# Designs tried in a protein design chat: VHH binders against q07589. Part 27

Target 1, 356 residues: q07589
Amino acid sequence: MSRILVIGAGGVGVITALSLWLKKESDVSLVVRSDYDRVLKHGYTIESCDYGRLEGWRPHHIYSSVEDAASAADNQGYNYIVVTTKNIIDGPVNSRVSNIIRPVLEKNKELHGPQLTTHILLVQNGIDIEKEIWAEFPREQYRYTVLSGIQLIGSTKIGSGHISQVGQDHLSCGAFDPQDAAAIQAANDFVRMYSNEGQNFVEFDPRVRYSRWKKLLYNAAINTSTALVGLDVPRCLEFGVNKKSTEIEVFHPAMREIIAIAASEGIIIEEEFITMFTEITRKKVFKPSMCVDCEKGQLMELEVILGNPIRIAKRNGVATPTLSILYNLLVLVQAKLKERKGLLKFDEKTATLVDE
Short names: E, the ipSAE of ESMFold2; O, the ipSAE of OpenDDE; V2, 0.75 times the mean of E and O plus 0.25 times the DockQ between their complexes.

## First folded at step 22 (VHH; framework vhh_8fcz_2)

Design n2 (at its last look DockQ between E and O 0.68; V2 from the best seeds 0.00; counts 0 for: pae O 4.7 > 2)
Fold by OpenDDE, look of step 22:
Structure n2 (fold): chain B 356 residues (1-356), chain A 121 residues (1-121)
Amino acid sequence: as target 1 above (356 residues)
Amino acid sequence: QVQLVESGGGLVQPGGSLRLSCAASGFTFSRYWMNWVRQPPGKGLEWVSGISSSGGETYYADSVEGRFTIIRDNDKKMVYLQMTSLKTEDTAVYYCAREYTWGDSYYFDHEGQGTQVTVSS
């Protein structure tokens, strides 16, 4: 039986753990940071459109930290690490994905050396998010695969130990390296272990990078722009000059730049998606996730959604004038958020950042 | 496997009516918003209409507002598009599309093969 550690106990993480648990093909561990005591005592209350109402639910194991989970690995180690936290590279150092998973990878290495391959599933936004792991953990020293997860779900933590899922879980899983046979197999195995027929939807995606680029059309253009200005999508469109400038001068150019970057590495995204992503949101009054994060004073997934694509563009000689402006302005917005959270200190006497 | 199968397209004169159907399978239909999109000749995809999971909310593009009606039957796993007062500019391949929610963002996926609608005198 595969041992799976889920890291991130938000709406997505808890439902992920629940799905695995319900399938009964995995030993499921969940890292619960803030709600540990409550969950330990009372379990989770889950209102799920997929699985109904659950009271007092717990996975097989609950841990207050990744370190504790690693210590508890005993002789078996973990086969899978599922990361469902937001990927915020410029956040606190301890929140970096590489640092989050390090205790478990080290433990697995200690216990089994080359005999155990750890499969790391990143259920996160953005592109090139796997590179951090590859950079921090040399393949000569560590045995692991990196899997890509794209999860579309309506699930939120609505209280301590309380999860509400109003949108069906749709998970796509694939190998970040399409040539990695072990990763491909691991992704397929995960799909099997995750699938609850009639309740959730999960599939293997052989083109996960294509899928990530496609989703970046929306995230890199619309999600970022709305976050910058603090408006819902319909207002962004209507408030533009002649009700057109936002679409024509911001959204479309940004999306085209994403398409160009993808093309520079041989991935062809259909231009029809530009129109589709714009039109789908034209009549719906809602704020995208980055906008909501910003309003709530939470850090945005800025680097993985804009930073990494721009870095790829620079490397490949693709011009990104629109994305670059969005990025550089949002860097300042992110800094403002950091300052409010005490993550950045600015000395007004010297007008300089305080180096920590 | 998620499947969407469109039907009901055809040739119609301006001012005429058509009813498109979409049969869904492979997922919990009642949990998803459903949409119609169309692709006119030589143009990109255009959003036409959307309907909420329960059917309680409907939305239309300005170009079709008042002329088209979207409805769904969750028991039959069907979504329909009643088109009236058709115009030549309505000529397109029409697709049924499932709507996804990713956090606070919306996406389309799993379009069918489409059905051709041609409005011509």
Scores: ipSAE 0.025, ipTM 0.359, lowest interface PAE 4.7, mean pLDDT 92
Fold by ESMFold2, look of step 22:
Structure n2 (fold): chain B 356 residues (1-356), chain A 121 residues (1-121)
Amino acid sequence: as target 1 above (356 residues)
Amino acid sequence: QVQLVESGGGLVQPGGSLRLSCAASGFTFSRYWMNWVRQPPGKGLEWVSGISSSGGETYYADSVEGRFTIIRDNDKKMVYLQMTSLKTEDTAVYYCAREYTWGDSYYFDHEGQGTQVTVSS
């Protein structure tokens, strides 16, 4: 039975743990931070369109920290680490994925050496999110794979220990390295362990890089623009000059730049997706997730959505005038959010940033 | 194993009508939004119409609003496009597509071969 540690107890993480638990093919642990005492004593209340209403539910194990989960692994360790937190690489250092998973990866290595391969599933947005892990954990010293999870789900924490899921659980899982047979097998195994027939939709993704670049058309052009201005997509389109300038001068150029960057990396995205992603959103009064995060005062996944593609563009000689303006303005919005959260300090007497 | 099978296309004169069908399988149909998209000759894919998972909300491209009607039957796992007052500009291969709109992005997939609609005199 696979031993799975889910990190992040928001709406996505709790439903992930629930789906694995319901399948009865894995031993499911969940790291619960602020809600730990409540969940320990009372369990979760879950209202799920897929899985029904549950009262007092717990996965097989809960822990208040990743360090505690790693210590509790004893001589067995974890086969999978599932990271469901938002990837804010410009956030607090202890929030970096490499730092979050390090206690478990070190413990697995200590206990098993090369005999246990640790499968790290990143259920997070963006591109190049696996590269921090590859850089921080050299493959000659650690036995692991890095898997991609694209989860489409409407699930939120609506109170301490209370989860509401209103959109069907849909997971696409694949290997970041298409040449890593162990990663491909682990992704297929996870699809099997996560699948609850008739209740969710789960599939193997054979082309993870293509899928993430295609998703980036929407994320890098629309998700970012709406976050910058605090408007839903229809308002962005209708408020533009002649009701056209937003799509013609912002959305479409940004998407075209993403296509060019992807092409410089050998990934061909069909041009018709530029207008298609615009048209499917045109009349749907819905704020994308980055816009919602910004309105809630929460940090955005800015670097994995805009920063990383721009860095690739610079390396490959691809021009990104639209993406660069969006990125640099959103860096300021992100800094404003960090200042409000106490993660940055500006000294108004000297007009300088206080170093930390 | 997601399958979307389009049918009902054909040759029709301007001003005529056609009804396209899409049979869906391999997923929980009633939980996804469904769309029609088309590819005119020599052009890229363009969005035509969408319908919410319950069928309570319908959306249309400006070029087809008032002429086309999207309908779904969740029990039969079918989506339809009733087309009237057809114009030569409506000539295209029509595909149905599954949409998911929750979370951080839109996924928009079409797996079928499409059905050819030709509007010509």
Scores: ipSAE 0.332, ipTM 0.714, lowest interface PAE 4.3, mean pLDDT 89
ESMFold2 (binder alone), look of step 22: mean pLDDT 84; pTM 0.850

Design n3 (at its last look DockQ between E and O 0.01; V2 from the best seeds 0.00; counts 0 for: pae O 10.2 > 2, placed apart)
Fold by ESMFold2, look of step 22:
Structure n3 (fold): chain B 356 residues (1-356), chain A 121 residues (1-121)
Amino acid sequence: as target 1 above (356 residues)
Amino acid sequence: QVQLVESGGGLVQPGGSLRLSCAASGFTFSRYWMNWVRQPPGKGLEWVSGISSSGGSTYYADSVEGRFTIIRDNDKKMVYLQMTSLKTEDTAVYYCAREYEWGDSYYFDHEGQGTQVTVSS
């Protein structure tokens, strides 16, 4: 029976744990930080379009920290670590994925040496999100695989211990390294353990790099632009000069730059997706997730959505005039958010940052 | 295991009508938005029409609004495109596609072989 640790108890993380728990093929642990005491005493209330209403629900185990979860696996360890937190590379150091997962990798190594391979499933936005893990955990010292999870779900925490799921759970899971047979097997095993026939949709993704670059067309062009101006997509399109300038001068050029960057990495994304992503969202009055994060005063996933593609572009000699302007303006928005959260201080007497 | 099978295309005269069908299987059809996209000869794909999971909201590209009607039957797991007042520029391969609007982003792709519509004299 696989032992699975889910890290992050937002709407995505809780439904992930629930789906695994319902399948009854794994031992499910969830790290619950701010809601830990409430969930310990009363369990979750879940209102799910897939699974119905549940009251008093808990997975097999809950922990208030990853460190506590790791120590509970003294002689067992975890087969899977499922990371559902937002990936804020420029945020607090303790929020970096490598630091979040390190206690589990160290404990698995202590307990099993090379006999236990840890499968790290990143259910997070962006590209090159696996790169930090590969750099921080040398393969000669650690046994692991890195898996990609693209989850399309409408699930949110609406109160302490209360989850509302209004959009069907759809998970695409695959290996970041398509030549890693262990990772491919682990991804297929996870699809099996997550699948609740007739209630959710889960599939193996054989081309995870392609899938993430394709999703990045929307994220790097539309998600970012709406966050910058605080508008839904229809307003961004209708308010443009002659109702066309946002599409022609912002969205499409940004998406073409992403296609060019992907191509420089050997990944061909079809040009028709530029038009498709624009048209499918043109009349849908709602704000994308990055825009919502800004409105909530939360940090954006800026580096994994814009920073990483721009760094690839610089390395490969691909011009990104549109993405670079968006990125540099959003760096200012992110700094404003950091200042509000106390992560950055400006000394108004000297007109300079006070770092540290 | 997901399958979308388009049918109902054919040769039709300008001003004529056709109804395209899309049979869906391998997923919970009633919980997805569905779309029609088309690929004209020698051109890329273009979006034609979309319909919400319940069927309560419909959307159309400017080029087809007023001439095409998208319909779904969740009991039969079918999506239809009723086309009227057809023009030669409507000549294309038509595809049915799933859409996700929940979560952190929209996902859109076509999965079937398509059905050929040819509008000519």
Scores: ipSAE 0.015, ipTM 0.478, lowest interface PAE 7.8, mean pLDDT 88
Fold by OpenDDE, look of step 22:
Structure n3 (fold): chain B 356 residues (1-356), chain A 121 residues (1-121)
Amino acid sequence: as target 1 above (356 residues)
Amino acid sequence: QVQLVESGGGLVQPGGSLRLSCAASGFTFSRYWMNWVRQPPGKGLEWVSGISSSGGSTYYADSVEGRFTIIRDNDKKMVYLQMTSLKTEDTAVYYCAREYEWGDSYYFDHEGQGTQVTVSS
């Protein structure tokens, strides 16, 4: 039986753990940080459109930290690490994915050496998110695969130990390296272990990078713009000059730039998605995730959604005038959020950042 | 500006009672889960009790279950901790904490200095 460690106990993480647990094909561990004591005692209350209402639910194992989970790995280790936290590269050092997974990778290596391959599934937004792991963990020293998870779900942690899922879980899994046979197999195995027929939707995706670029049309254009201005999508559209400027001068150009970057890698994203993403949101009064994060004073997934695409563009000689402006302005917004959280200090006497 | 101000601490004998209060300001109080946490001398921060945004759900650490009661008044923007049957091991600085999200994690925010509770014969 596969041992799976889920890291990130938000709406996505808890439902991920629940799905695996319900399938009964894996030993499921969940890292629960701030609400550990409460969950340990009372379990989770989950209101799920996929699975109904659950009271007092717990996976097989709950840990207060990744380190504790690693310590408890015993002789079997973990086969999968599922990371569901937001990928915020410019956040606290401890929040970096490489640092998050390090204790488990080290433990697995200690226990089994080359005999155990750890499969790391990143259920996160953005592009090139795997590169951090590859850079930090040389393949000569560590045995692991990196899997890509693209999840569409309406699930939110509404309180400590309380999850509300109002949107069905759609998960696509694939190998970040499409030529990695081990990763491909691991992704297929995960799909099997995750699938609850009639409740959730999960599939293997043989072209996950294409899917990530496609999703970036929405995230890099609409999610970022709404976050910058603090408006829902319909207001963004209606408040534009002649009710057109936002769509024509911001959303479409940004999406086209994403398409151009993908094309520079040989990945062709259909232009029809520009229209699709605009139209599906035109009449829906909602704020995208980055906008909500910003409004709540949370750090945004800025680097993985805009920073990395722009870096790829620069490398490949693709012009990104729209994305670049969005990025550089949102960097300031992110800095403002950091300052409020005490993660960034500015000395007003010298008008300079305080180096920690 | 988010502010949380704790009060009501003091010195009590074992078996005694205290009522802690927390005054909240600077945010939409009714949208947030509220908690009490405490830090005993020489120990780390430990969770004591939590209450949902509406007040419909309450949670307690095993160590205080049956003795402590958390309540909130959303109109007054107050959260309370009624402590009964106090024990020496309940001695700690008590903090009111708002739950807030960072990424996929919940954190506690408290703006005050806390309130000292000392249980001693």
Scores: ipSAE 0.008, ipTM 0.260, lowest interface PAE 10.2, mean pLDDT 91
ESMFold2 (binder alone), look of step 22: mean pLDDT 85; pTM 0.858

Design n4 (at its last look DockQ between E and O 0.03; V2 from the best seeds 0.00; counts 0 for: pae E 10.2 > 2, placed apart)
Fold by ESMFold2, look of step 22:
Structure n4 (fold): chain B 356 residues (1-356), chain A 121 residues (1-121)
Amino acid sequence: as target 1 above (356 residues)
Amino acid sequence: QVQLVESGGGLVQPGGSLRLSCAASGFTFSRYWMNWVRQPPGKGLEWVSVISSSGGSTYYADSVEGRFTIIRDNDKKMVYLQMTSLKTEDTAVYYCAREYTWGDSYYFDHEGQGTQVTVSS
């Protein structure tokens, strides 16, 4: 039976653990940080459009930290690490994915050496998110694969230990390296372990890079723009000059730039998606996730959604005038959020940033 | 597993009519917005129409507005495309596709082989 550690107990992570638990093919552990005591005492209340209502539910194991989960491996280790946290690479060092997963990788290596390959599934937004893992964990010293999870699910924590899922669970899972046979096998195995026929949709993704670049059309153009101004998509569109300027001068140019960057990397994204993604959001009065994060005073996934594509564009000689303006303004918004959280300090007497 | 099965295509003269059908299974059909997309010969995918999960809202590409009607039946898990006043430019393989209306990113997916519509004199 595979031992799976799910890291992140938000709406996505809890439903991920539930789906694996229901299949009865995995030993499911969940890291439950701030809600640990509540979930230990009462379990989760889950209202799920796919899985029904559950009261007092827990996965097979819960832990208050990744370190505790790694210590509890007790000569067995974990086959999969499923990361569902937001990837904020410009945030605190201990919140980096490499630092989050390190205790498990070190424990697996201590217990099994090269005999246990650790499968790291990143259920996170953005492009080039696997690069940090490859850089921090040399393949000659660690045995692992890196898998991509694109989760389309409407699942939200609505209170301590209380999850509401109103959008159906859809996971596409594949290997970041399409030449890594072990990763491909691990992704297919995860699809099998996650699949609950008739209740969710789980697919192997043979084209992970294409899928992530396509998702960036929405994320890099719409998620970012709404976060800058604190507006839902219909308001962004209706408030524009002649009710047209937002889509014509902001959304569409940003999406065209993403298509051009992807093309410079050998990934062809159909231009019809520019219109399609704009139109499917036109009448939906809701705020995308980055806008919501910003309003809650939380750091944004800015670098994996905008910073990384822009760095690729610079290396490949692709012009990004629209994305660059969005990025540089959002860098200021992110700095404002960091200052409020005490992660940056500005000395008003000298009008300078205080260095650490 | 998700399954979308398209049917109803065929050969028709300009000005003619066809009704395409899509039978859906393997997912909670009534929760999804459903689309028709098409692929003209030698070209990429082209979005045609979308219908909301309840059927209360419909949207169309400019090229088909007023000629095509998208309809759904949630009890039978079916989506249809009623096509009238067909033009040679409507020649394509037609696919039905799910659209996810929840979350920050949307993918159109289709599992079927599509149905061929050919409009020629």
Scores: ipSAE 0.006, ipTM 0.298, lowest interface PAE 10.2, mean pLDDT 87
Fold by OpenDDE, look of step 22:
Structure n4 (fold): chain B 356 residues (1-356), chain A 121 residues (1-121)
Amino acid sequence: as target 1 above (356 residues)
Amino acid sequence: QVQLVESGGGLVQPGGSLRLSCAASGFTFSRYWMNWVRQPPGKGLEWVSVISSSGGSTYYADSVEGRFTIIRDNDKKMVYLQMTSLKTEDTAVYYCAREYTWGDSYYFDHEGQGTQVTVSS
């Protein structure tokens, strides 16, 4: 039986753990940081559109930290690490994905050496998020695969030990390296272990990078723009000059730039998605996730959604005038958030950042 | 086809009560969180209340907390909003709205025609 460690006990993480647990094909561990005591004592209350109402639910194992989970690995280690936390590269150092998973990778290595391959599933937004792991953990020293998870779900932590899932879980899983046979197999195995027929949707995706680029049309253009201005999508559209400027001068150009970057890698994203993503949100009054994060004073997934695509563009000689402006302005917004959180200090006497 | 039909609105004096109803059809009602939202005159849409799919969880805007009660009947595919201690500020068109998610974003994908609630002396 596969041992799976889920890291991130938000709405997505808890539902992920629940799905695996319900399938009964894996030993499921969940790292619960803030709600550990409550969950340990009372379990989770879950209102799920997929699975109904659950009271007092717990996975097989709950840990207060990744370090504790690693220590508890015993002789078996973990086969999978599922990361569901936000990918915020410019956040606290301890929140970086490589640092989060390090204790478990080290433990697995210690216990089994080359005999155990750890499969790391990143259920996160953005592009090139796997590169951090590859850079930090040399393949000569560590045995692991990196899997891509693209999830569409409406699930939120609404209280301590309380999860609300209002949107059905759709998970696509594939190998970041499409030529990695071990990763491909691991992804397929995960799909099997995750699938609850009639409740959730999960599938193997042989084109995960294509899927990530496609999703970036929305995230890099609409999610970022709304976050910058603090407006829902319909207001963004209606408040534009002649009710057109936002769409024509911001959203479409940004999306086209994403398409161009993908094309520079040989990945062809259909132009029809530009229209689709614009129209799907035109009459729906909602604020995208980055906008909500910003309003709540939470850091945004800025680097993985805009920073990395722009870096790829620069490398490949693709012009990104729209994305670049969005990025550089949002960097300032992110800095403002960091300052409020005490992650950045600005000395007003010298008008300089305080180096920590 | 997804349909939501609101009813129960009307004119009421301050301090009065009204019960709004929403009839749902065309979808698996019991799988969706249902919301009441309202649009006051000259203002944007304002969230009022939500009830979970099972009815086990309810939440309210601060402006209506303690005065309004949301309930649902999954067998009848109905959602209700019991309003008490109504204030002039509660004057609005009230909509029943189905909650939907796309990606990591939440929105209302369907709403009814609305029902007018007017609180006036």
Scores: ipSAE 0.018, ipTM 0.388, lowest interface PAE 5.8, mean pLDDT 91
ESMFold2 (binder alone), look of step 22: mean pLDDT 85; pTM 0.869

## First folded at step 24 (VHH; framework vhh_8fcz_2)

Design o1 (at its last look DockQ between E and O 0.51; V2 from the best seeds 0.00; counts 0 for: pae E 7.6 > 2)
Fold by ESMFold2, look of step 24:
Parts: sequence; structure tokens; C-alpha cells
Structure o1 (fold): chain B 356 residues (1-356), chain A 121 residues (1-121)
Amino acid sequence: as target 1 above (356 residues)
Amino acid sequence: QVQLVESGGGLVQPGGSLRLSCAASGFTFSRYYMNWVRQPPGKGLEWVSGISSSGGETYYADSVEGRFTIIRDNDKKMVYLQMTSLKTEDTAVYYCAREYTWGDSWYFDHEGQGTQVTVSS
């Protein structure tokens, strides 16, 4: 029976833990920070379009921190670490994924040495999100795999210990390294452990890199643009010069640049997705997640969505005029958000950034 | 096994009508938004129409609004595209697609082989 630690108790993380718990094939632990005491005493109230209404629900174990979850491990440790937090690599150091998962990797190593392979499932946006893990945890010292999770679910924390899921639960799970047989097996095993027949849709993703680059067409062009201007997609399109400049001069060029970057990495994305993503969003009056994050004063997943592809482009000699403008302006928006959160301070007397 | 099977295409004169059908199986059909997309000769994919999981909301590309109607039958697991006042510009291979939406994520899955619509005099 696999022991699974889910990190992040927002709407996504709680439903992830619930789905695993319902399958009854795994021992499910959840890290619950601010809501820990409430959930410990009363459990979650969950209204789910897929899984029904639950009152007083808890997974098998809850912890207030990853460190506590790691310390609670007996001589078994955790088989899977499922990370559902946003990946904000330019944010606080302790929110870096490598720092979040380190206590579990160290504990597994102490308990089992090389006999336990830790499967790290990143349910996060962006590309090259696995690189930090590979860089920080040398394979000579640690036994692990890195898995990709693309989860499409409309699930929101609507209060302390209260989750509302109104969008279907769909997970695509695969190995970042398609040559890693252990990772492929672990991804297939996770698909089985997460599948609740008739209630969710879960599939193995054999082409993780393709899937993430394709999703980046939307995220790098549309999600970012709406965040920059604070508008939903239809308004971005209708407010453009002659009602056309946004798609012709911003969305489409940005998407073409992503396609070119992906191609320079050996990933071919069909050009027809440019028009498809633009047209399907034209009439959908809602603000994408990055735009919503900005409105709520939350940091953006800027580096994994724009920074990383631009760095690949520079390395490979691919021009990114549209993406670079979007990125540099959003760096300013991110700095403004950091300033509001106290993570950055500007000294108005000297007109300089305060380093310390 | 998820399966989408399109049918109902053919040759039609300008101003004519056609009704496309899409039979769905292998998933909980009533949970998903469904869409029609098309690929004109030598061009990229164009989104045509979408319908909410309950059927209560319908969406249309500007180029087809007022001429096309998307309909679904959750009991029969079918989605239809009723096309009227067809133009030569409507010539394309038409595909139905399952849509996933979560916040800002848009994903189309398990498109079938499509059905050819040709509008010609």
C-alpha cells in the first residue's frame, strides 16, 4: 500500500487527497498549514460535483508542515510526494519546491537508504519545473523520480476547511524523463491509485514535454497578457485597435514564439492550435488564473511560464520579441506584488531598492 | 476508452443545410463541455461552436453565429451541429472535441477522424 504525502491544501490539493483516499489503495497524508487546527478538530466540508458532499472529512493523516510529516514517518517513509502549490521560483526561498520536499527525501534516505525510491509528482504549471529537483538532488545521493501532473479541476477553498469543486476532476500523469522506466511505472501506478471509476478521468501522459509546451501556448500568451492589463479575454480582444490588434500583434506572435522555442527543443506543436486557443477563448467571459492572482495580490508563476522558455530561447538562438516584452513588464508587476507583501522594499529617499 | 465519432458531412450547395452528429462513448458525457472545430483546406484549426455540459449555454464563432446551432442530448450521448445558410468558406473537415475547463485551462481531447463538409456550386 503506497504512502502518499500531498503538499498544498488549497482546492486542488484537498480534492487530490480526497480522490486518493476514496480509492482505498493508499495511505494519504495532507499538509494543512493555516487550516490545520480547524481541520484537525472538525475535518473538511466538501461539496464536489464528482465526489459528492462530505462533512467532517479528513485524510488518514494531517500535518501542519512538511517537516512534521517527514518526522512522523516510521520505518516506511513516503512513496509519493504530490506537490500542488504554485511554483514561484522567484519567491521566498522556503517556498521553492526543492526546499519543500527536502525533509521527506532526507527522511526516506535515513530510513531506507537506496531501497525506497521517492516519486515526486509536480502538479504545477510551466516548463523545466523538474530541473530544480535534478540540480538540487544528485542521483548519486538520492533515489527518486520526477513525475508531471496536469490537473484540470475547478476546485476552490471557499472558507477555512471548506472546499467547493464545481469543475470536473481530470488528471494527466506522466514521467518527465521518458527514458526512466521507474518513473513511467510510478506514473502508471499513480493513475491506478487516483482513478475512481465513474467519478473522475485519469490518464497516463506518454508525452509530458509535448503536453506542457502545448499548454504553454495559452499560458504564455493569453494568461500573461490578461494579468498584465487586468482584463478578461473577450475584453482584451474587443478593446484592441480595430478589435484585432490584441490577437494579431500579441496573442498569435507570442504563441508562434513558443512553438519556435519548443521546436528548438525537438517538440513539434501544430500551428493550428494558435487559432484554436484564441477562438475558443474569444467568447469566454472570465479572467484567467494569473489575472485573478494579480487581482488578489498573489505572486505569479512568472518564471516557469515565461522566464524558463525565454532562457531556452536565448540558449538556442530563437527570437522572442513579444514574449520578452510581456516578461519584462510582468517582472515589474511581480515586483509590485512583492513590495505589497513585504518581500521587497524601495527606499524613496535614495530612489533605490533596499537589499537589506 | 474515450471515443468520438463524427458523421453527417457531405457535398452541399451554397445556402444549403447540413446536420453533423458526434457520438460519444467511454466517458461521463454529461460532465463535459463539447465543441465543434473545423479545418479548412490549407488552414489551421478554427473553433466553431461550444455547448455547456447541461446544454444551457451555447457559444459560437462570429463567422457562424446565427447560421449554426449546437445541440446536445445527454441521454443519447450525442452532440449535433445544425448548419444552415452554408457558404463556400464553411468548407472544412469538422471535428467534435471534449473540452476541459479549470480556471484558465483549455484542453481538447479525443477528437475523432472528422467529417468532411464541402460547400460548392
Scores: ipSAE 0.013, ipTM 0.462, lowest interface PAE 7.6, mean pLDDT 87
Fold by OpenDDE, look of step 24:
Structure o1 (fold): chain B 356 residues (1-356), chain A 121 residues (1-121)
Amino acid sequence: as target 1 above (356 residues)
Amino acid sequence: QVQLVESGGGLVQPGGSLRLSCAASGFTFSRYYMNWVRQPPGKGLEWVSGISSSGGETYYADSVEGRFTIIRDNDKKMVYLQMTSLKTEDTAVYYCAREYTWGDSWYFDHEGQGTQVTVSS
């Protein structure tokens, strides 16, 4: 039986753990940081469109930290690490994905050496997110694969130990390296272990890079824009000049730039997705995740959603005038959030950042 | 097994009407938003209409607003799309789609074979 550690106990993480648990093909551990005591004592209350109402639910194991999960007396090594936390590379150092998973990788290495390949499933937004892991963990020292999880789900923590899932869970899982047979197999295995027929949707993704570029059409254009202005998508559209400027001057150009970047890599994203992503959100009063994060004073997944694409664009000679403006303005918004959180310090006397 | 079976398509003249039906099974129907999407010839999928789990909220693409009506019957596990004032540009394969996405992005996969709607004089 595969041992799976889920890191991130938000709405997404809990439902992910639940799905695995319900399938009964995995030993499921969940890292619960903030609500550990309550969850330990009472379990989760979950209102799920996929699975109904659950009260007092717990996975097989709950840990208060990744370190605890790694050092658990019964830890026989984890086959999978599922990371559902937001990828915020410009956040606190200890929040970097590589640092988050390090304790488990180290322990796995200690326990099994080269006999255990750890499959790291990044259920995160953005592109080039696998590079951090590859850079931090040399292959000659660590045995692991990195898998892509693209999850579309409406799930939110609405209280301590209380999860509400109002949107169906759809997960696509594949290998970041399309030539990595072990990763491909691991992804397929995960799909199997995750699939609850009739409740969630899960599929193998044979073209991870394509899928991530496609998703970036929405995230890089609509998610970022709404975050910047603090509006839901319909208001963004309706408040535009003649009710068209937001779509024509911001959303579509941004999406086309993503398409162009993908094309520079030989990946062809269908133009029709521009219209689809715009129309699908036109009439639904909804704030995307980055917008919500910003409003809640949480850091955004800015670098993986805009920074990395722009870096690729620059490298490949693709012009990104719209994305660049969005990025540079949101960098300032992110900095504002950091300052509020004490992650940046600005000296008003010298009008300079205080060096760490 | 999740099943979505579309029906009701056909050939109709411009200005005509059609009513599409979708029979759903294999999941808790009343808990999910349901949608209609369509694929015009040579084009990708486009969102047409959506309806909330309870049916209390409906959404339409601008291109079909005022002409199309989405309805659901949770007891029968059915979703309907009443189309009126049909236009040639409405020609497409229409799919019923369970809503997969909320939060970060929107995607629709269709499980059914779809139903062909052709609007032509």
Scores: ipSAE 0.021, ipTM 0.342, lowest interface PAE 6.7, mean pLDDT 91
ESMFold2 (binder alone), look of step 24: mean pLDDT 85; pTM 0.867

